# VH-VL binders against Intron-encoded DNA endonuclease ai2b (ai2b): the designs that were tried, part 35

Target 1, 262 residues: Intron-encoded DNA endonuclease ai2b (ai2b), of Dictyostelium discoideum (Social amoeba) (o21044)
Amino acid sequence: MRIQIEKDQLGWVAGLLDSCGNIMFSKTHVSGNIEIKLKLTDYECLENMKTKYGGAVKVSRTGTRYRLNHSEGLKKLLEDINGQIRIPVRVKKVKEVCEKNNIEIKYPDKELSLDTAWLSGFFDGVGSIVINQTTLENKKQLVLTFNQKNNQILIKIQRIVGGNFYINTNTQSGKYKYALYFTSKEEILQLYEYFKKYPSRAYKNKRIGLIPQYYELQTLMTSIHDNQLQETLWKKFMIQWDYKEIDEIQSGEILKQKGVIR
Short names: E, the ipSAE of ESMFold2; O, the ipSAE of OpenDDE; V2, 0.75 times the mean of E and O plus 0.25 times the DockQ between their complexes.

## First folded at step 21 (VH-VL; framework fv_iratumumab)

Design v4 (from u6 with heavy chain G31D; at its last look DockQ between E and O 0.01; V2 from the best seeds 0.00; counts 0 for: pae O 12.4 > 2, placed apart)
Fold by OpenDDE, look of step 21:
Structure v4 (fold): chain C 262 residues (1-262), chain A 123 residues (1-123), chain B 107 residues (1-107)
Amino acid sequence: as target 1 above (262 residues)
Amino acid sequence: QVQLQQWGAGLLKPSETLSLTCAVYGGSFSDYYWSWIRQPPGKGLEWIGDIYYSGSTYYNPSLKSRVTISVDTSKNQFSLKLNSVTAADTAVYYCAREVDILTGSDTYAFDIWGQGSLVTVSS
Amino acid sequence: DIQMTQSPTSLSASVGDRVTITCRASQGISSYLTWYQQKPEKAPKSLIYYASSLQSGVPSRFSGSGSGTDFTLTISSLQPEDFATYYCQQYDSYPYTFGQGTRLEIK
């Protein structure tokens, strides 16, 4: 869904940039180049960026990419996100690009809070919402996750919204990421209330909207003793949950089949 | 040298559907946005909408309810459909290529245009 | 939508004259402005992009200036081939919008 980025939602841009933005300098882009990569299903997020700041969006089988390197567009974006970037590595890069564009860098003057759309943007960049099923107990568990290489920002998030930590280790590379995950109904519903005020702009927003229905269904299931009926109700819910949900690869393949991309 | 060639019906009756196609020759179709623009006789220019080669579209809100732009990458073509036409839709319709700084071109906005297609809506 | 207002709607000038056309945006568009030249029965041709950058192949007598909301196109010394209609266009935000045009006629 195409939603224009309003002034009260500028925190989303900051959160998105903070989570998955890359700022680079090159001989061809001396003023700076901002790049954001997302899943193919989230191309509309980047299109919204383009709508507001200009730049270019590319869509491929492997994902979608936004680039902004024009001076005027950069300045506009920097002015909007200035003072809202929280990850130190990003702050450094933003400082550099601000200097190159004669913009005075601003630093956050307050601790991270739920009073801005920053967390929403951050979630759209590195967040996940899934339902895990345990085969042995036929238990369906809703899980929200924030992923980062550095745990510092996740610690800050945890302080305000709760959650638990685990380490996701890539066995092939030996590299690991930190994950802040939520399984508690209370915590997830608190996040849901936040997202009501500051909505996700990614495809995952559809699933976020289904969070209340998920818990209603879970409650209902406790009163149903007919397994067939339970299964039917669950399937109906999952159709909504997975409706038009296509991963990057599948989306790319579909687009190829339709002749939209080669 | 990139060239755009347009074709489609030029005379329509009210309530019919306008259908135009633009073909791209001599250049890459990928990595560009492609636009439709119209100009009523003796009047200014109105942007209708655009499409990325991947199928992503933007429409002018003034026409959004009636406009559909599609792309066929296998043919390097994109098309315009405008439903429920009236006399107000009488115009020369242009297809154009959008260019920005990331394409490596020194040209921005609309740098290549089709020859234009006159569409007249009359009873 | 961003409205683009050009001034004047029409003007008459002679060869060799200095001509200035203005364009005003209803809101700030930074430098995301392009100037076009259109001759009768032809598609528009881009002249200036990013408010002040000259397109390749365009004579140096054409120049653009401005940022934010107010922009100007200047022809330093009008040539016979310059009589045409000129349009400004913003591409800061969707939907793209054009000025109403300025018709430059021979005096």
Scores: ipSAE 0.000, ipTM 0.504, lowest interface PAE 12.4, mean pLDDT 86
Fold by ESMFold2, look of step 21:
Structure v4 (fold): chain C 262 residues (1-262), chain A 123 residues (1-123), chain B 107 residues (1-107)
Amino acid sequence: as target 1 above (262 residues)
Amino acid sequence: QVQLQQWGAGLLKPSETLSLTCAVYGGSFSDYYWSWIRQPPGKGLEWIGDIYYSGSTYYNPSLKSRVTISVDTSKNQFSLKLNSVTAADTAVYYCAREVDILTGSDTYAFDIWGQGSLVTVSS
Amino acid sequence: DIQMTQSPTSLSASVGDRVTITCRASQGISSYLTWYQQKPEKAPKSLIYYASSLQSGVPSRFSGSGSGTDFTLTISSLQPEDFATYYCQQYDSYPYTFGQGTRLEIK
């Protein structure tokens, strides 16, 4: 299933590039090469990028990768994201590639807001949504998270949507040190309303769609005092929620479709 | 030419509240983050926190429970309150303009500073 | 918090000398580093941002280099007005943090 990236969703491309985009130059790609790597289950959103800008999508057992180095597609992508890149190292790279393609760089002229798809694209690159199971009477906690190696953009996000910080002091090299996380029902429902207008294009959008059902069940549980019934109802919900197994099945289907496995 | 002028508390006793105000002249108030930074005598600089004209703030975690930064957009002013001061809070306090990506550049700096205010907390 | 450590704490030099000041971050900060100059009883003045980019109006004898955790500020030919204290500051992560300073004095 391929969903076109319409004009009012172009911020999603900018947010994705900000979160996990790689901009490279080499002797063979003097004018620039843009690369985006995602999990294999996110193949369809990279195919949507290919449909809009051209380029290539490659799959393997380790993931999926979009690469764009054709001049016309690169210029179209740059024009679409111009003025929407917010992470300093990405801004400098976008400035360089714009200059090499004779495009005047533009900068954001206002604070981050929920009136663009930028946050949705950013979430698709570095975000997660999980249900933690606490040890206290099988209590569950819905957690939405944005991850980063520094907190600069996370602080700016916090200013518009709230959330709390977690700092992982034992992070291995190359892993995220900072997380902005949300456990408040009110904050998560605010983000849910945002995602209704600016949908995630990643596989995690399936979990986002289940957020209202999660809270309906949580409310219902306050009226149910039978532990067996509670467990049964949560088990039914978690079958829909547990995308680990779904992620593995979807990955196998994509690999078969692309001829990587038989 | 943009200028920052600051005024407020000089001598305080322990447990009192430090209060400083910074006024912005000759430039845009709405396009920048505005910071408070302090420097104990003979020591280095410590960032206290910042504010955007919308009222959005972030505070240094080391001071978060005691710090309030606020803005008065009608006067182009922002202020610092620091509760429950001790001798460790003795420092020169600066207001500063924070330049970042929101100001149309890829630069990050405190490019314009107030003249500084010495605040002394008795021991 | 990211700790910024400058070396040396102080140094003496003559007009015309080439000097270097180093700054080390306690974790990787990419190139998110600004250098400041501060003269006695005055506020700091920014010189270099993004590790190596010269601020407008700053003389070309100032230069910066480095990425990751190790950074340098170089003054290629000292002038009388360059005797001051120099600070590095990271902006990779909040809270912003500064080095402890390097005093550059007349020999």
Scores: ipSAE 0.040, ipTM 0.625, lowest interface PAE 8.0, mean pLDDT 84
ESMFold2 (binder alone), look of step 21: mean pLDDT 90; pTM 0.924

Design v5 (from u6 with light chain Y50W; at its last look DockQ between E and O 0.61; V2 from the best seeds 0.00; counts 0 for: pae E 2.2 > 2)
Fold by OpenDDE, look of step 21:
Structure v5 (fold): chain C 262 residues (1-262), chain A 123 residues (1-123), chain B 107 residues (1-107)
Amino acid sequence: as target 1 above (262 residues)
Amino acid sequence: QVQLQQWGAGLLKPSETLSLTCAVYGGSFSGYYWSWIRQPPGKGLEWIGDIYYSGSTYYNPSLKSRVTISVDTSKNQFSLKLNSVTAADTAVYYCAREVDILTGSDTYAFDIWGQGSLVTVSS
Amino acid sequence: DIQMTQSPTSLSASVGDRVTITCRASQGISSYLTWYQQKPEKAPKSLIYWASSLQSGVPSRFSGSGSGTDFTLTISSLQPEDFATYYCQQYDSYPYTFGQGTRLEIK
């Protein structure tokens, strides 16, 4: 479902650009070229971008890409996100594009907060929501995660909403990837409240909507002593959870059926 | 011109608590991150932690269990507490303004420093 | 933590010499690097930010280059006031970390 980006939701564009945007210049695109890459399941996010700013969306089996390089759309986007970009290296690039388009660069005037849709956009770009099952105690744990190559922006987020850090090391390259993750019911429900006001526009919003039901089920489970009944109830929930998780293959098939891709 | 002035006790015994304060003059306290950095005699620099003017903090994990940074916005001041000091904590301590994206500047650095405070821990 | 390794730890040079100091990060830090100059009993002074941008008021004989993991500070023609200790600092990730420093002495 295509949802128009309203004025109070423009932070989402900034967050998305900060999380997974790329700004480049070439001889062909002297004014700048903005690219956003997402999973195939999130192609509607980019379609919404296209609706608002123009540009082009490419869909493949491996992902979806949005490109914007025409002057009118680019200027409009820059005006909308100006002053909302949070990652320094991204700000540097945005500044370059603004200069090329005779737009004065603006910087954020206050620390990151939950009063804009920036975090929602950022989450749609690099966030995940999953339920992990621990081998010990058969516990099912809801986990929200933000991923990033450096921890600067994650630390800024942590200062607001909490969470914990773990570091993933690529054993082959030796490169580090940081993750801010949430398992606390209090923290996750705080995020849920945020997302009610600034909704995710990605497919993962389907799971976000199930967060209250997850905790209701967890509470109910504590009062049930019949293991078989517990398992049945959990399976029913997971069907809903997984049904709303379309893998790339299934998404591809759906997109083919809709005539979006060949 | 913005200046930082810092003060606090310079001589401590082991297990005592280090306490330093930094005051900002000639400029805005609001909208900036403020850091503490220390330098043992003849050695390099170690970042201790920072605080946003609103009170949000982050500490170096190496010192997190012993460090508290606080702000007093009414006085344009921020402070450092370091508990359970040892000889290893002997150093010149600096307060500094951290230039960040929020400053509206292209510069990213510690651009303004206090005069430094020598803290010696000895029995 | 990201470790910053400077080379050399110390060097002697004469006025007019070209001096090069290197800084290596334990992981990629893009251009999130600042060079500082520190004189005895003084706080460090920022010279270069964004790996290659000259701080306002800093002489043009200072320059910075590099990205990713390897960075260089160059003084094209050493002046008497340039004898000091130099530090690189990364601000890619918390905690911020400094190189061990390079002491530049008069030969």
Scores: ipSAE 0.523, ipTM 0.821, lowest interface PAE 1.3, mean pLDDT 90
Fold by ESMFold2, look of step 21:
Structure v5 (fold): chain C 262 residues (1-262), chain A 123 residues (1-123), chain B 107 residues (1-107)
Amino acid sequence: as target 1 above (262 residues)
Amino acid sequence: QVQLQQWGAGLLKPSETLSLTCAVYGGSFSGYYWSWIRQPPGKGLEWIGDIYYSGSTYYNPSLKSRVTISVDTSKNQFSLKLNSVTAADTAVYYCAREVDILTGSDTYAFDIWGQGSLVTVSS
Amino acid sequence: DIQMTQSPTSLSASVGDRVTITCRASQGISSYLTWYQQKPEKAPKSLIYWASSLQSGVPSRFSGSGSGTDFTLTISSLQPEDFATYYCQQYDSYPYTFGQGTRLEIK
């Protein structure tokens, strides 16, 4: 439960900050404040950050929040992520925090690689993995997605892992306009191998672990012509895939343990 | 002190291939995106595409089927090829360096430009 | 593609005048906008980046403002060397796109 973030996994922290981190300055936190908000089921992920860097984790019915503003922990976190932040607005804020803490900022290569945990951390903030019905013959389709407001980082991800773009022309301001999505078995299994080396630390890692079983079941379905048997086998798999019941139970237990509910 | 010098095709016939080369002097070639940008006479600017020094490219979709950008890192050079030209491709072509905050620069710009190459495609 | 529309397309002014040029993006680009100046037969020169940050060596009479979709370049007191064509350019998303230009001419 108190698992350290190992040295070769420090890119995960950078990727998470790039995707959903908030770096702030205020009159009370002139040297900087780092905040990360995740959903409630990712509470342990933030506790692991607290163990490594200090700071505070708070839990509510709407989610969980990590906050770090004390000098020693902030400096350690900045040194661990230095040279790995790559979203421009985030780099600008990290540069300011580094300057205020007398840390010489480093910059990453502009191209991504799969030899870091950065993509895994980024996925935990803005990624998803779902099973959809296709428009043809009720076939199921496994879809892995990265979401963003602009296409710059998604193009760089596409260069190293492939994928296809979806551009949402009908969203309101502030929603993700761009998505890089993966439906090819070859591409998704390549990402699966990456996640074996650099695991997701979000609750969605449970679905990632089921990817091989999904494809094994899909292959079996090509040999089955009984519609009721097909539905029975998919229903059994979807119990494991759809962890909302487990998620609801875990959330209730966390809230009770932390005194938020009875 | 970084300078870009460009050379290549001046007058072309329709269907020929436009070929331009840009050399980088007085600075680092590594770590930058390098762009080609064109400007038809009396008109505005059109971004053609870029290449990272490692070889990764992105091309403007309007030109993607006809354009190739390449690098020769041993010579600190990058090149533009545009296939099947027509009179509509008549323009001044510029090479340029892209900078952003990841280069350690305060600027987000095409900060250094080549001198420009007029390419005329006969009608 | 993100369309960048400048206004006005042409403008006549006198030395000492205050000039304002606007640029509108077809979708939100946050502050990912750069202004360029181009004199005849020369390559463009960057003036302002990140919508409002002045490039090194550019006179303080130039300023930029705006975010999202609407941006403004202001020259507070025109000098003879400021008569040129001005372009905005977004770098929020590929492909990078330029405004059509604003030609600033002597009256």
Scores: ipSAE 0.565, ipTM 0.797, lowest interface PAE 2.2, mean pLDDT 86
ESMFold2 (binder alone), look of step 21: mean pLDDT 90; pTM 0.919

## First folded at step 22 (VH-VL; framework fv_iratumumab)

Design w1 (from v2 with light chain Y50W; at its last read DockQ between E and O 0.62; V2 from the best seeds 0.74)
Fold by OpenDDE, fold request of step 25:
Structure w1 (fold): chain C 262 residues (1-262), chain A 123 residues (1-123), chain B 107 residues (1-107)
Amino acid sequence: as target 1 above (262 residues)
Amino acid sequence: QVQLQQWGAGLLKPSETLSLTCAVYGGSFSGYYWSWIRQPPGKGLEWIGDIYYSGSTYYNPSLKSRVTISVDTSKNQFSLKLNSVTAADTAVYYCAREVDILSGSDTYAFDIWGQGSLVTVSS
Amino acid sequence: DIQMTQSPTSLSASVGDRVTITCRASQGISSYLTWYQQKPEKAPKSLIYWASSLQSGVPSRFSGSGSGTDFTLTISSLQPEDFATYYCQQYDSYPYTFGQGTRLEIK
């Protein structure tokens, strides 16, 4: 769904840029080139960007990419996100782009809060929402995750919304991957309330919308002693949750529409 | 000019609680993270934790279970408590201002430090 | 935690010498590195941030370079007041960590 980015939702652009944006400079793009890469299913996010700021969206089998490098569009985008960028290396790049476009850089004046769409944009870029089946007692566990190569911004998020950290170490590369994850009902519902006000614009928003139903089902399960019935109810829910088939179809349609495949 | 002044007990016995306070003068307390850093005699620096002026904290995992950092915005002060001290906690403790984007700058550093407080833990 | 390793641990040099100190991170930290100078019985003083940006008021003989895992602090021409201990510090990830320090002493 193509939704216009409203004034009170501009933080989403900043969050998205912070989470998965790249800013580059070259001889051909002296004023700057902003690039955002997302999964193919999140194509609409980038189309919304294009609608608002211009630029180009490329679709491929491996994903979708947004590029903005014309002066007018850059200026508009910078005006919208200025003062909202949180990741230091991103701030540095934004500052450079601002300078090249005669815009005064602004910095956030307070720590991250839930009164802007920044977290929503950030989540759309690097977040995930899944239901894991535990080995113990075959329980279903809803998990929201924010992923980053460094934990600085994740810690700043944790200060506000809580959560726990999972660290993956790649022994081959020596690289660390950090994940701030939420499994607590209280924390997840807090995030849900936030997303009600500042909706995700990514495909994962479908699952966000199912969070209340998940907990309702969880509650219901405690009163049901028939295992077959429990399984049936979960299966029905998971059909809605696991939109893999729908996702594949949608992805295929997007590829066809964009002429990538016949 | 902005200055940090710190005070607290310097001699402790094992199992006691370290308590230090840092006061900010000549500048804004709001808008900054405030850190505690310690340095054992003849050794390097260890970051203990920080607190945003509004009260959000993060502690070094190595000390998390024993550390509490608090803030008093009415006094422009922040404090460190370290429980169950041992000889390993003997160090000069520094309070410091952490500069980041929230300070309206693209500089990142501990730019202002307290004078340091020697805390010795001995039986 | 990200470990920061400095080399050398100690260094003897003379006034006018070019001095280089190295700092290695256990993982990539982009340019999230700050260099500090500490004199005896004093708190550390920031010299370089963003790996290569000179802090205000710091002499131009100090410079920093590097990105990713390997960083260097260079003093182009050592002055008497430069004899001190130097530390690198990463702020890529929490907890913030420091190198073990490099003591620069007079030869």
Scores: ipSAE 0.866, ipTM 0.933, lowest interface PAE 0.7, mean pLDDT 92
Fold by ESMFold2, last read:
Structure w1 (fold): chain C 262 residues (1-262), chain A 123 residues (1-123), chain B 107 residues (1-107)
Amino acid sequence: as target 1 above (262 residues)
Amino acid sequence: QVQLQQWGAGLLKPSETLSLTCAVYGGSFSGYYWSWIRQPPGKGLEWIGDIYYSGSTYYNPSLKSRVTISVDTSKNQFSLKLNSVTAADTAVYYCAREVDILSGSDTYAFDIWGQGSLVTVSS
Amino acid sequence: DIQMTQSPTSLSASVGDRVTITCRASQGISSYLTWYQQKPEKAPKSLIYWASSLQSGVPSRFSGSGSGTDFTLTISSLQPEDFATYYCQQYDSYPYTFGQGTRLEIK
């Protein structure tokens, strides 16, 4: 039981690495160097990785970056994620770094499971949760999205949680070509239950926590015919939802704490 | 050494259902995707779809409405059904094993193929 | 679907020649490309994976290069057993797709 709990806790690291981890080799770090870049407001989860594995976290106006090239920390991280990496280009790199560190690589089952934190870690790297206004009726629509450059892992995610595909025909800018998106209340609440068990560790978890309130408000709106009251209630909710304003305030505090600004 | 043996339909009339079976010998059935691929005479290869040993499938959208791929893990077999055939479905049909980096191989390929089954649909 | 286009569709060459076959993808596929060799009435055999990595047991006269959308298979010194049809295949995204093939014939 205790081994299962430890694996479930570490699945988030594997999912994050799979989504946005970069594994590099250099003349100085022939045994490997791992780098993860996230938004500045996500520095705390990278600091948690630094506490567990060592390495360094650097903050700047453009974001936060975790680097791990320390031999003992790298081996510990590799052992913790072993058997959980599934994105082919990262598996290839993890295999190389495992070989250079005398670790026998293990492979996950090719089916994806919701009984791990892998999906929440993966979401923290490439996922988004937003509220769009529809153009026709000023209606709001909650949208949760996973983004990828190819469709392979998104098809596996779709098999276990549903969702619909969007294909971005303009891929020349290096943006994601594919998205698996969720607009159904039933599907998003299923994902909410998953995130209750395996929480997002990124700042976007604040929006995930507001999902029930979003649907409660949406239900309330069906009984209100006063347009001004409807607008007031949505405006009040959207102040809590406004990820950008909260992100900018916390970013300023972090930059001051780390000595980047005065 | 893993080998694939396939058998099934040879000559069909239009609107009939194509049915082929592939058996896996000398190796593990579990942990792999298994594919069907076809090749019309004198032409190139078309991937039809795959199945994981657990039963999960993906079908080529060009054939999706007519294709069913199934697995029987107790017999180490997987099968192809293609409904409502026409002369355009005349081809050599191959079963194949998919390997990728999660298979413990450095490669991605269809690394093991059946010998092929010619299926002819009368015009 | 990602369309794979090979060039040329047919090529005549002599033993000892250097031959080059090109494959173009309709979208970026990084290096997710495998080359196959197929002899008459036989199933294809994989030669090169990840665009440039040689499959075990394949002679070193075969080489692959490319990334993104443009890929090349080269045979540096053609041997009698190399006369066959060659296919590229992308595995970046479902559905998996093959090029239309390149027949390599003895001159």
Scores: ipSAE 0.706, ipTM 0.860, lowest interface PAE 1.4, mean pLDDT 86
ESMFold2, look of step 22: ipSAE 0.616; ipTM 0.823
ESMFold2 (binder alone), look of step 22: mean pLDDT 90; pTM 0.923
OpenDDE, look of step 22: ipSAE 0.856; ipTM 0.929
ESMFold2, fold request of step 25: ipSAE 0.680, 0.689, 0.705; ipTM 0.841, 0.852, 0.855
ESMFold2 (binder alone), fold request of step 25: mean pLDDT 90, 90, 90; pTM 0.925, 0.927, 0.926
OpenDDE, fold request of step 25: ipSAE 0.861, 0.847; ipTM 0.930, 0.918
ESMFold2, last read: ipSAE 0.702, 0.692; ipTM 0.856, 0.858
ESMFold2 (binder alone), last read: mean pLDDT 90, 90, 90; pTM 0.923, 0.925, 0.922
OpenDDE, last read: ipSAE 0.861, 0.745, 0.856; ipTM 0.932, 0.874, 0.925

